VHH binders against Ni-sirohydrochlorin a,c-diamide reductive cyclase complex, component CfbD (cfbD). Designs and how they scored, part 6

Target 1, 370 residues: Ni-sirohydrochlorin a,c-diamide reductive cyclase complex, component CfbD (cfbD), of Methanosarcina acetivorans (q8tjz8)
Amino acid sequence: MTQKEISIIHPRPSSIVAALYTLRDLNVDVAILHGPPGCSFKHARLLEEDGIHVVTTGLDENGFVFGGHDRLVEVINKSIELFNPKILGVVGTCASMIIGEEMHDAVLEANPDIPVIEVEVHAGYHNNTRGVLFALESALDAGIIDRKEFERQEYLLIKATEVEKRFGAASKEYLAPSRGDLKYKVAKRLIELLKEGKKGLVIMNAKKETGYMFADITLAVSEVAAALGKKENLVNMANIDPELGLPRVRQHAQYIMRDFIAHGVEIHEIIGGMDEYPIAGEKVSELIKEKYSDYDFAVITGVPHAIPMENLQHMELISITNGPRQVLPLKEMGHEHVLVEIDLHPKTLGVSEIVESEFGATLREVAKEA

## First folded at step 1 (VHH)

Design G12 (framework vhh_gocatamig_d2)
Fold by ESMFold2-Fast, scan of step 1:
Structure G12 (fold): chain B 370 residues (1-370), chain A 124 residues (1-124)
Amino acid sequence: as target 1 above (370 residues)
Amino acid sequence: EVQLVESGGGLVQPGGSLTLSCAASGSIFSSYALAWYRQAPGKKRELVAGITSGGSTVYMDSVKGRFTISRDNAKNSVYLQMNSLRAEDTAVYYCAKGTYVRYGSKYTVSFDYWGQGTLVTVSS
């Protein structure tokens, strides 16, 4: 089977694409895809939008199983000249017994003054986890991450898979995305809760770049509460630890935190790093038991289903997620109001500031009437 | 036009060493890939070692650490140093000049010119 056939039938990106996204998260400036043309062009373009340059040896006229070495040396040298990267990635895509040796020999010959992360993956691997792990292991070998961080990432990958099995991949059927009337009704309800003097938690548990859009909901809620004289009734929580995670993940948290500060929004509780969304719910539960058990409602954005219901049962829940497939499971768990933000990745890749959300815009509009 | 002439084959004891040489005449120069193939009786030809125009090398798994391919661009020659020879290395060894060719989504070497071969026998 070709790369196109794999892309059509595969519910997740291939191991090659997973490796490229992991290199992005490691803050690799240039990734060289070594092999024949036919790799996912769509994913290469999305990565380019996110600030990583994707170059392929396969776009050239010449190449072969044991002769690709010269071309790879040329592309390494040219990439360094053109882009002046701090970290270079090389990803092998051919199913060949000699690819790893060929790539390593080319890196040695080019002898760049910068770190190089060499990832050997084959298009035939169906387990996307392998692409992630191979890239992380290569980063460990290159000294870009330490063993503690490698083990943390491996643990998080296991936990993310558990969350996805329960909610993400169980059904292809879902409710249609939230209509404008539902967002309007929920916005009105939130304003009612604030006017009544109810105490609320605003919890952002977001994945990487989607945090830029979900952060807008925290902004909008804070703006509306302030306008109503109810700012003191809110506690904001977010998984935006600026010192935790792979370099690009930390950078996302730093930019979001910068914008919260610029808008006068206080984040009262940091519940983890942006890559810790599968486990941040345990921290939320502890905080509620310790400090916030008397709160009346919660607005939960990003990955609400990763937060245990045990400590939320007495609260009125407004949950905003990025996946239509999450709506039905969340309602089954006890989340009465479930909204969907769509097209988050295309709108949040390559950004470095908070991006307007549909619910945030709706809430701001409804508040003008109040 | 191009001629490839192999030399250095012969009878050698297991554990011994042998150096094969391939001299090229005609249009071959530093821009081409060169390779050593071998063929034992009743088997297909298989790649033993290859060397690119830049000097980078590739080896068949069973010969890694034992064989070394090298080239001398000034003399239009390629060499195969064979150490720790085994009975299974017995074959006719061919020198080949190739160019880079794409077949569908795969890259491979198209060998335009082949030598006549030189016999290597590892036995007693």
Scores: ipSAE 0.000, ipTM 0.148, lowest interface PAE 16.7, mean pLDDT 78

Design G13 (framework vhh_gocatamig_d2)
Fold by ESMFold2-Fast, scan of step 1:
Structure G13 (fold): chain B 370 residues (1-370), chain A 125 residues (1-125)
Amino acid sequence: as target 1 above (370 residues)
Amino acid sequence: EVQLVESGGGLVQPGGSLTLSCAASGSIFSSYALAWYRQAPGKKRELVAGITSGGSTVYMDSVKGRFTISRDNAKNSVYLQMNSLRAEDTAVYYCAARTVYSGRYVTTPADFGSWGQGTLVTVSS
């Protein structure tokens, strides 16, 4: 795979930023950016909001000229004292790479009594996938993930690229639908299906933190069906295997499962881990063919385009996605009702519990008048 | 997954030169910190030279000024240029790759996850 192809399909800002987000997924508590003040400052703020502490060595004129080794040792020691991290990340930035800084020597001198993931990348690497793979290989060497998990992640990265490539070929237009009106009409339709005694699948195929909002749709549908005496007409599927994925990805699945249990919502089928959204569609298709071929409708949330149409053609589909650009391609695939949750990422970063969705709130409101 | 294959070893007279090459296949080469280790009969493996993904280098004291490590990411290769060879440089030379330190360990051969097969260098008149 070429650098241009990878960069188009995986829209992460840089290899440094991709490495930082991968460190977040590995549950790194503190990431040290070794370089000048302001390098990656905006992304550091977003990561802080997502629960990872980001600190910099802040290489000034003196540090840039003279190497900054002592400052990195100092920052490592101070970070351990201040934050008591379980896992430390050290990421080279533009200045440290230019001056030929030896991060290995600084980590060895500091000799912390915790795992350290050291990623030597800089902004000049215009390949976002390399940043992900650098961090994963570093985590493998540090013993944070095993070889089997590394190979699984690499496989999923390839599969995610394939899904985005196929979907991207169809994604030529932006459509901004009427959110309020359409959500109300679709909520009424779902209630009609339930009142008519139709059997439905509620399928969440969500990517990481977005699962917190899409899970609310599963909650709302279950609540409304229960109120109508139709809970037995629903089968809930979700990619929330609590034992699969990088540590933070598993943690997201565990928190979502905790909240489903707390609300009395049963997930009948686990269709994979939250990082398995590119391949979970295969499992969904198999389950429908084997157990649920006589179902009348499906509510599909998260990444509906990753689920093959093969066994869905006879069902009425209600699909809720996280981007307006996905609406027309999904309709072209055969999805009848396509809705968008807005502000999804800003509302789900840093959360550890299910958060209210617009469609869930609309469905609950419509059910009161029914 | 990374396979490392060394070449360029052989017999050379004291004061002579050799270039060792190490070719990598498998995962992304440019992500690796790379090193040359050597092991003489009856001795432990010792670090000869290392190079980071960014090009920073480290050398053992006895080879400073005589040996030069370099890398070519486009060719997935790392090189050790050895000048002014001495009888004491006689050893099997290993190419090694790693991406991270563990703060719980001193830097040792165990810190490297991938190793080549080794290439013999004999310095003798």
Scores: ipSAE 0.000, ipTM 0.157, lowest interface PAE 19.2, mean pLDDT 78

Design G17 (framework vhh_gocatamig_d2)
Fold by ESMFold2-Fast, scan of step 1:
Structure G17 (fold): chain B 370 residues (1-370), chain A 123 residues (1-123)
Amino acid sequence: as target 1 above (370 residues)
Amino acid sequence: EVQLVESGGGLVQPGGSLTLSCAASGSIFSSYALAWYRQAPGKKRELVAGITSGGSTVYMDSVKGRFTISRDNAKNSVYLQMNSLRAEDTAVYYCAAQYSDLWYGESPRYDYWGQGTLVTVSS
């Protein structure tokens, strides 16, 4: 695997990289890396693809000691002139504590007419959570998010780590990607369930940009059910609350909802925001217990292992995830049919509309044969 | 870097109470998961109580119901209220902080540690 492939699997491998992705989620248009050239630069290409410009001050030994302040003022002014950003981020990289003090002084001197999110993160910090939290606290200080949203994001980080560590997302082992034959067999089974008049839940519990591809599965299932005269047998749930989350996360939900409406697909239950995937499963369980306990099957996309099994045990489950690492844990939990969508991140970076999934395409093809 | 400063330790008789305080530097306090550990002579350092950024708590079995951990983000402080103290509670108590959103029971891998404060329960 290449560095880009590794980064797609683990997009936040360091505190500096985690800060940059958090700035992206805050709709920062330009992020300035203040430090020596090369620190985390390989991840800058993925961020550029997702619409954030990454610029470095390119500090050498002299700039690190004696010219850092002046160089950062220059780079701030030039970045504003070149990119006309709405929000600027400044991130300290590969540097000692003195660089953080110089960053703040440089931002004060430049005095830009736009909000600046200053993130002081050193290369010596051990995990990505520090980068996320520092960026969020800096956004709070800059007035980009309020205290309530900051506390919500902290809670979600805790819950996301629980999901990742408890349910095997931290595993370094991979199974071979799912091949077309399995997707074809599962597509046939889903069509059988629909033809037999079985009632189904189509649940998208997706994280951020991956929602653009998983949403295609909801589209495909709705299209096939409509063609069979069985659309009334489906209930669609999705974590696409358009008013919850960091600005870019809300934007993803809004674009996905726009496309569902354009295709005549009703989302019957909004189960949370796209950043709430670690906790949206509790709302799904409550809804099933209260309204949908008599449903026969469920199609669950995105992060199926975040949904508690207690109220799903009587249903036939078709689960589609973005990682081969999650296949065995999901099967062990009781998910009989587990499929993998590959290359989600490369296919969804910089995207603002629903993109075709392999399972969706397979389902549409099999339905033509029926 | 974060600095943790502990206070409130001292000598107390069995059945007495003490409140330990830990003050952290910086506005990032609300982002910390915080814990109290203790180390008695001849024993390994052990987790006494922990509190997440969201306010969820954990306690070791022997102190549950007697000790209460709490935080005050406005004062950048975490507290350990210790009631019904026993001779077995005698130890140096350490405040610990981490930015990790999942903390493990006996893990010594907190990012920041205080200097420790001595609690002696003796008549």
Scores: ipSAE 0.000, ipTM 0.103, lowest interface PAE 21.1, mean pLDDT 78

Design G20 (framework vhh_gocatamig_d2)
Fold by ESMFold2-Fast, scan of step 1:
Structure G20 (fold): chain B 370 residues (1-370), chain A 124 residues (1-124)
Amino acid sequence: as target 1 above (370 residues)
Amino acid sequence: EVQLVESGGGLVQPGGSLTLSCAASGSIFSSYALAWYRQAPGKKRELVAGITSGGSTVYMDSVKGRFTISRDNAKNSVYLQMNSLRAEDTAVYYCATDSYEGWFDYSSPEYNYWGQGTLVTVSS
């Protein structure tokens, strides 16, 4: 059957993987996967590059048949000894649930002096939202986040689901990513707009780690405008509030802001936190109506479809998204130029600084001829 | 960082055979799952065959027994051997990859890397 209610909101293939990435965002130092060897190993390695240690109990045939309680106690104690974590996560996999393992009993027996976030997740049909919520509920119970932040995260997950349903279900056509020629043509058009003295908005509405690459587009546009003597014609907006979100989300915003400052790029309007991408569009629309209604064009990166078309209809739009399925819906909304950045997660996991984008590189190259 | 280049498309008669090749960049090829998709005129892009880093395969029902996907990690390449070709196999064929554990992630377009496509025409 089709999954109508819950699509892919969090770009994770399973509830277990979604829980692991949520624990990373909560600044968990070590996450223990309680289950069979090999479970989620690829994502575990990616998470280790991103600063979280992932350890497995590695339930063998005996553990599967007789239970893994003693094994989990052992792994908890060894993880504390080896890594000296500030926060420990324990995530149940499908196999640990099949054998009826009681993770909580093992945590009680180990009795660690640090907070433990216990997430028991049924490995099912890509219910990523439930995996996130289970981890957040566990973090609330452990005192790692407060109820206000839990409720904010829950609200944002609902809003993210609404945004994705408007686009993910509407367009089932995959298009080849924008490679080469189209990016050059759009870069040339943007330089024409700048040379003509047109006023532009550069709006980054990005998700977590993808912000590192989309931020490069803001850098490239600012660099090129400065070289053309047109820096004053640009207004930069970004959802990089450094004080909002889970610890790792705030850290992403802080690192991106640090790099903007280092490059002499001003962010004129903070439109929300990086987890607020589903709702930041309302703030953008209000700012345009109140302050920027006379602007001629906009460059919108990240999640352009989360930004309402109200007050954008008179502008020439250049939209750069992370998914080829968004191209046709964005064009149908009135976005004139739609580009796709590829390799987002492989280029942005484990990084702590702005990463070069294909469009940014193309724009810098084309500008040398201007 | 990952680039995919398809080759081997062309015109073939019904009942004939054709082999598509996809060359991928970099030393991380062996860790990736790869897939072949196709898009026929007026239709949506559909999965034809997939192969995991470990060599496990999947096929759409209409090509099972006729098509074979394989990989050569030493050559950073994946192949689609197409036998007993039919007019309905006419399409642009695309190579795609991801960095996930196991299979190609069919639910998240941002995790997919795509080649430019190669045209296969089955005509009498």
Scores: ipSAE 0.000, ipTM 0.169, lowest interface PAE 12.9, mean pLDDT 78

Design G26 (framework vhh_gocatamig_d2)
Fold by ESMFold2-Fast, scan of step 1:
Structure G26 (fold): chain B 370 residues (1-370), chain A 124 residues (1-124)
Amino acid sequence: as target 1 above (370 residues)
Amino acid sequence: EVQLVESGGGLVQPGGSLTLSCAASGSIFSSYALAWYRQAPGKKRELVAGITSGGSTVYMDSVKGRFTISRDNAKNSVYLQMNSLRAEDTAVYYCAAGPYTSEWLYTDSDFGYWGQGTLVTVSS
């Protein structure tokens, strides 16, 4: 992120948004925004589409009226009645030195039979990790995650920041992707590699819900290779450990793995959890050195720039990412073919199964012509 | 799929006004965040204004009070009303669309669709 971009960020939305997305990742069913109407969050719609209900003590669709302690108790009880949540979140939306005390007292009075994650979020100037860390600390206090997981998440936030600073798109020129022609040409090249009997790695290093679409590329490559009698030439790697990560992140991995199994696709190497995308490259490098150094090409999806080039330099690389700004940095790193999937979030919000990718669809179509 | 086409650019004198329009094709326009970016010669591309699906707006400091972003979901369009134009507003202006997915409100990676750009020249 450049200094000019940082200067236009509104602190309250960034810290509150980060906290709410973290609550989503913790599988919170209902998040209550506690504050006066002037502090209301405007991005609740995207979270609603992804299965978290967002209500406010100010004014919600059910007609609640803001009134401090008493209204928060009322909203807690009404939210439980209407939504029957397994986990409740309460987020303070306006800076106030008494918000945490007020929220805690209201939770004690309501005495719900479910866990409550109480997040006091004060505005954080261009420091979005503040909202994430406060939500994680509150989840630790509520017994939703343990200290080991909290420390792992903190470490991953640090590593994600390092990867973005070193290899990210923050200061790079935008290169508009081709929406049809380039995907067709790259699909044709991949089929040529398979027909020639080349050995390939298919590596998915995906972040959260984007994994649902990137997984379709692994499906499409496996399907096409099988049709060509070349399935044995592929090794599939993915960061979809079903037992690692915050509850929603772990659930994404479980659903993706379920669909791979249903389609007869073997994932030969698990390279970490979905939240481990910033560090999964270490495991990939180790595996290539030990087992796969003689492979001819690699298809890398999700966050390709998090995977070190050290052991990839002799391979022909096909990289598929979700950001057009990543094209030039990836080419600078040595990635020969770089494609972009668009519409990731609208196509993956609220889903619980692998969804069709543009490159996957193109690859399947081109294979029928060969 | 969403395609974006900008219009309304041109030559205008300092202190004048222009309205940029961006027409989108596609079935999910109302759920998208929309933004106007600009790039002047020798400068990085920068966010000028953004508007979320819920109607929240953000503006670059140098255009606050002079520019207004708005959307019309019935017409699948987003607009940038530019008043009190200055020589330093000269740039190619780009329309962008996508879901809001970033902690940083608006970054290039938040926008999967981009228009081809329209030139705005503020000169006498």
Scores: ipSAE 0.000, ipTM 0.122, lowest interface PAE 18.0, mean pLDDT 78

Design G28 (framework vhh_gocatamig_d2)
Fold by ESMFold2-Fast, scan of step 1:
Order: structure tokens, then C-alpha cells, then sequence
Structure G28 (fold): chain B 370 residues (1-370), chain A 125 residues (1-125)
């Protein structure tokens, strides 16, 4: 086992961090880390920026043996008093089989009038998928999600793992991100295609919060096409079903849809929920075969490698992803132009509206010279 | 204290069905998670199926769709319905009471504080 194994399934560094992000997606507003201070502190701060409070019990060696129960009861009561949470999360941390018993007993003693999701993380810091499943099962036990949604999430985790493993070797390679010169050249090419009257698909297949930045590319393409009198040459597809997914995931889709409407951008095809990016490609393929087989080019943002190549082979492809490791595999699959948006996650945490992308800004500037 | 007594084990042919039962005595049964573990010769003890106090269930991958765990709190019992049995299902099956109201995918045997004596299931023609 190596640290590099952490990145092959999901870009979350530990099962504790994965559990916390899942609690965030469940609209938990306070999460208590029960254990020693310092576990995943940097990610806890990023979660605070996204509106979830992260509190620790800060147990020393003696606390694990003699005082953990009393400390957790105290922290639960203080968290309720200070933050008035609607849902409380309690996450057991670090190496002790005893912590799970301690957490449950403390929750019973505190007896809060709100739902509590108790997540016990043990048997390793490497498997982020296990952290997600622990949090989801705890949410099911607390009545926050039903069995059908739990099974759907489990299925999506399996499919996401399959998608990432297609490029597993590439996840261990590092490439320098593309410079602005490449974005400029691709922006010019897209404007040429539009001026020539070519028909294009703009497909956003994005993961949750990353959708805020990738949605800006759909906005920028629509703005530029409208300015050129070519709005009718575009079809927009997006995985932003506002009724599918965990509560926070639905909320992201709702905010993105709100902003598209506010800017006069029509989304012609909804291809799934924002957590369905690993399986949305099948619906895209059906739509292209049925309605859009005569289209000349496609702009694909988010997770382009999740969309089958069979229906895209005759199109000129402009693909924009959030990781430089995907560049070589996408080019080998037949994607002509591959761009990377950098710092995507840090720029989209805590936001509730579309955020300007580097390619979108470049496209808008190049269009002024057209 | 809690005492768990399994029943329903025996010899069954491949493709057949068998129902295991576990009766508990001594404690508040409905408040705790319950599970079925198994141990085949030369293998470690592994979680087959678990059920929380609220009725949520967990299954090992190789039995999903074939086995069903259920509980009857009024009869102080937990059941494992086993369908489409395979030779690899041959093992001693143990009923276990959880320390808490929940059970996890990575279910450690430590998470369970009371165990039955086990019942042998042999799948052979």
C-alpha cells in the first residue's frame, strides 16, 4: 500500500475527510470529531468555508481511557447551544475500537432533540470510499435518507471507481498544467467553428461543486454564440437535475439552473443529477443518436472521459477537465483539444452561484476581437 | 446478560434454500444491531449480513440478492433466509448482538459483544 492509492478512487485524502464531505452533502451543519486534535484539520477548515462547523473533543491519552464519554456529552450540549444545528454529525477518529461504544453512549446521555448521524471510521486512513459508505449508512440509520437513495449512492460509488480506474496508471503521473496560450488558440478555433455556421453540443458532465465553474464555460459559449448571431447552432446539455441527489447536491444543481435562467441560457437536455456523472454518458449517447448525430463539434466539460467515444468520433472535440493527469488519456481516446481548469475545488467551495472560469474569460476576450 | 441460540443449520443441496433462526434472551433485544457471521475451514470469520435496530440492512457482496436478514423483536429473534445456496456458502454460521444500534460495512467482530455457539451449514450434493 502507498499514499498514491488514496488518489485512485476519489480525490479525498482520508476516510475521515470523505465522511465529513458526505455529512456536508447531507446538510449536516455541525460535525464533532471525537478523538485527538489535528486529524484532517486543513480540510475541516475548508468545510467551515462551506457552512459546516467542525468541532473537536480534543482527547488526550487519559481521555481515551477515562474521560471521552463525559467530554463528548459536554461538546454535544455546547454545540447545540452555540450553533442551534438541525442535524448533528459525530465522527469517531483514530485507531481505537472503543470510540464507537463511547460515541453511542454519549449521544444517548446527551439525548438531543435533533437527528444525530454517528460515523465510526476505523481500519485505515486510505479508503475514502469506505468513509463515504460509513456516513451514508449512518444517515440511513438516522432516517435522513431512505434505502433506495442509499443503494443509488452505493451504485454510483462503484461506477465512479470504474471510471477512475480506466486511467488508474495516469493518476500516478504528473503533467504541468496547460498555459494560457493553449486556451487562447482553442478559443479562436471555437469562434471559427461558430462563424462558419457549424452546429455544436455544449455538454457539462460535472461533479457537484465543480459545476459552478464548468457552468461558466456553458455561459461563455452561449454569450459568444449570441453575439455572433449563432445561438440557434448550439444545444446545451447538463447533469443538473434539481430533484436528484443528496440535499446539498440538489442545491448545487438548483443554484446553477437559477443562474442559467437569469442569463437567458437554455439547457435543452438534462442528462442526470450532479452525482450521476459516472453514468450520464449513456443518456448523452442516446440523445446524440436520436437527435444530434448531424452536429459538427462538441465542447465537453467536467468528466469528458465518462462519455463514450462511439457517438463523438465524427465531431471536433474541445474537452475541459479539472486535472492535468486526464490530458494524455483523453488525447489517446480521440479528443482533439484538451484544456485544464486549475484550483477548481478551492474556488468553488462555499459558493452558491456560477464562478468565472479561465477558459470562459479567455473566450469572452477573444470574441471582442472577432 | 444476553444468550443467543441458533437453529436451522444442516445439509442442503446446491441451489437449495435454508432459513437460520437466532433466539435471544436476557436483554432489550430491539435496541441493538444484530448480525450473522460465518467461518469456513481455513478462512477468517466474516460478516455475512447485519440489521440495525431500525431495520436497515448490510450484506457482504457474494450474498447480495440471495440472502435476506430480518428481525422480529416481539419474538426476540433474528433470521437469515438463504436462497440459491452454493458450495462456497458452507461454513459455521454465528448469530451476534451488536454493542450499539448500528452495523457497518467493515463490521469488525469486536463491534459485537455476544455470540451464539454457531450452527453448521453444509452445501453439498
Amino acid sequence: as target 1 above (370 residues)
Amino acid sequence: EVQLVESGGGLVQPGGSLTLSCAASGSIFSSYALAWYRQAPGKKRELVAGITSGGSTVYMDSVKGRFTISRDNAKNSVYLQMNSLRAEDTAVYYCAKGRTYTVKYSGSSYDFDYWGQGTLVTVSS
Scores: ipSAE 0.000, ipTM 0.136, lowest interface PAE 21.0, mean pLDDT 79

Design G3 (framework vhh_gocatamig_d2)
Fold by ESMFold2-Fast, scan of step 1:
Structure G3 (fold): chain B 370 residues (1-370), chain A 122 residues (1-122)
Amino acid sequence: as target 1 above (370 residues)
Amino acid sequence: EVQLVESGGGLVQPGGSLTLSCAASGSIFSSYALAWYRQAPGKKRELVAGITSGGSTVYMDSVKGRFTISRDNAKNSVYLQMNSLRAEDTAVYYCATRKGWYSLRAEEYNYWGQGTLVTVSS
């Protein structure tokens, strides 16, 4: 994947794209874009790589007025025949009163033997959060999520916006040092801490599919500590509650936890769901204050800036993120060692198991020299 | 209160099969995660397999492809189908349950059965 392809995943650049990624998180298998050809999403290929099929009705101006209903019924029936989806999404791309009514009538006539989530996205909307909310409201109406989950998701969107706004405003610069050498030096330091009998926290606060790669860092640290006879010196925390979040978000947490357990890696503290990364830091701070205040170092992966520095300032911090622009702001916050995993999104799209990280691989290699 | 009773243990030859059953009393069974743990002489209890209320499963690497965990909420029962048994599978097998999700940590489970002995030997 390109840089442009990565940006539509984090953050989403339009309400249509945001709605489609929300439908993906709801386990929608097929999304039908309903509207004039000029209002169709242009990057359908990227979503298909993520396991959601995108189909368009391609209505002309006359179809908008007189023929859109029949075409949408045909496309619904054809999509079910070709893809056998468990959940269908229908998204109005150039929304008007006519399109919304036409979509609903077509769904009623087609009467598929599966749930349908109908999302009307108003023409001209370019707001990411609005697209997410439209899809979630439609999922609530379709009975795919309940009101409590809708309200939780709305709260998390507010918190995520706050986190991203503060962090994005902090720096337009990034440091481009010898990244390979830095990972080597930090891996050597971590092994030194373990050999000296220091106690460490390994905290994964990850966002969705990025968790598959950040989880490898928890695996690598656990493997190396075990080899050194120091596994008891580690406490692993992760935001991988397998019962919280939209269906695909829960599934990511379940797959990651499955792999941790299969490899004998204990997760001592579940700090929330994978969609709770903006608020999981509060739980981490409480746990440190109550149980882990005497720990010497912490390895923090994913979204370290969402974890408050209160109760961390006495620890040696090793922080691993997915963006180079995060380096300087994190150092300003007091993070001593800041590493970057690159190409994270392209390597985690469509995966269902933990994938190797660059730092994890480096740590495993350095440990052989120790 | 939930009470768990295991059955189906016994002596079996290497390469053989056994089915363990765990029967639960109480109406909370369908909302709880169930797990099978085992304990060999002189060793700590270890997780063998787990199943959530929604049916998601986990297996220890050493039993993957050989053991299958399943549940029947109508019968308040969880099962462990054990195939291609090995000498190292010899242990007392325990059924355990907790609210929510399965855990690697034995101390996080609220209710435990008495255990059933599985001996793999010729």
Scores: ipSAE 0.000, ipTM 0.323, lowest interface PAE 13.1, mean pLDDT 80

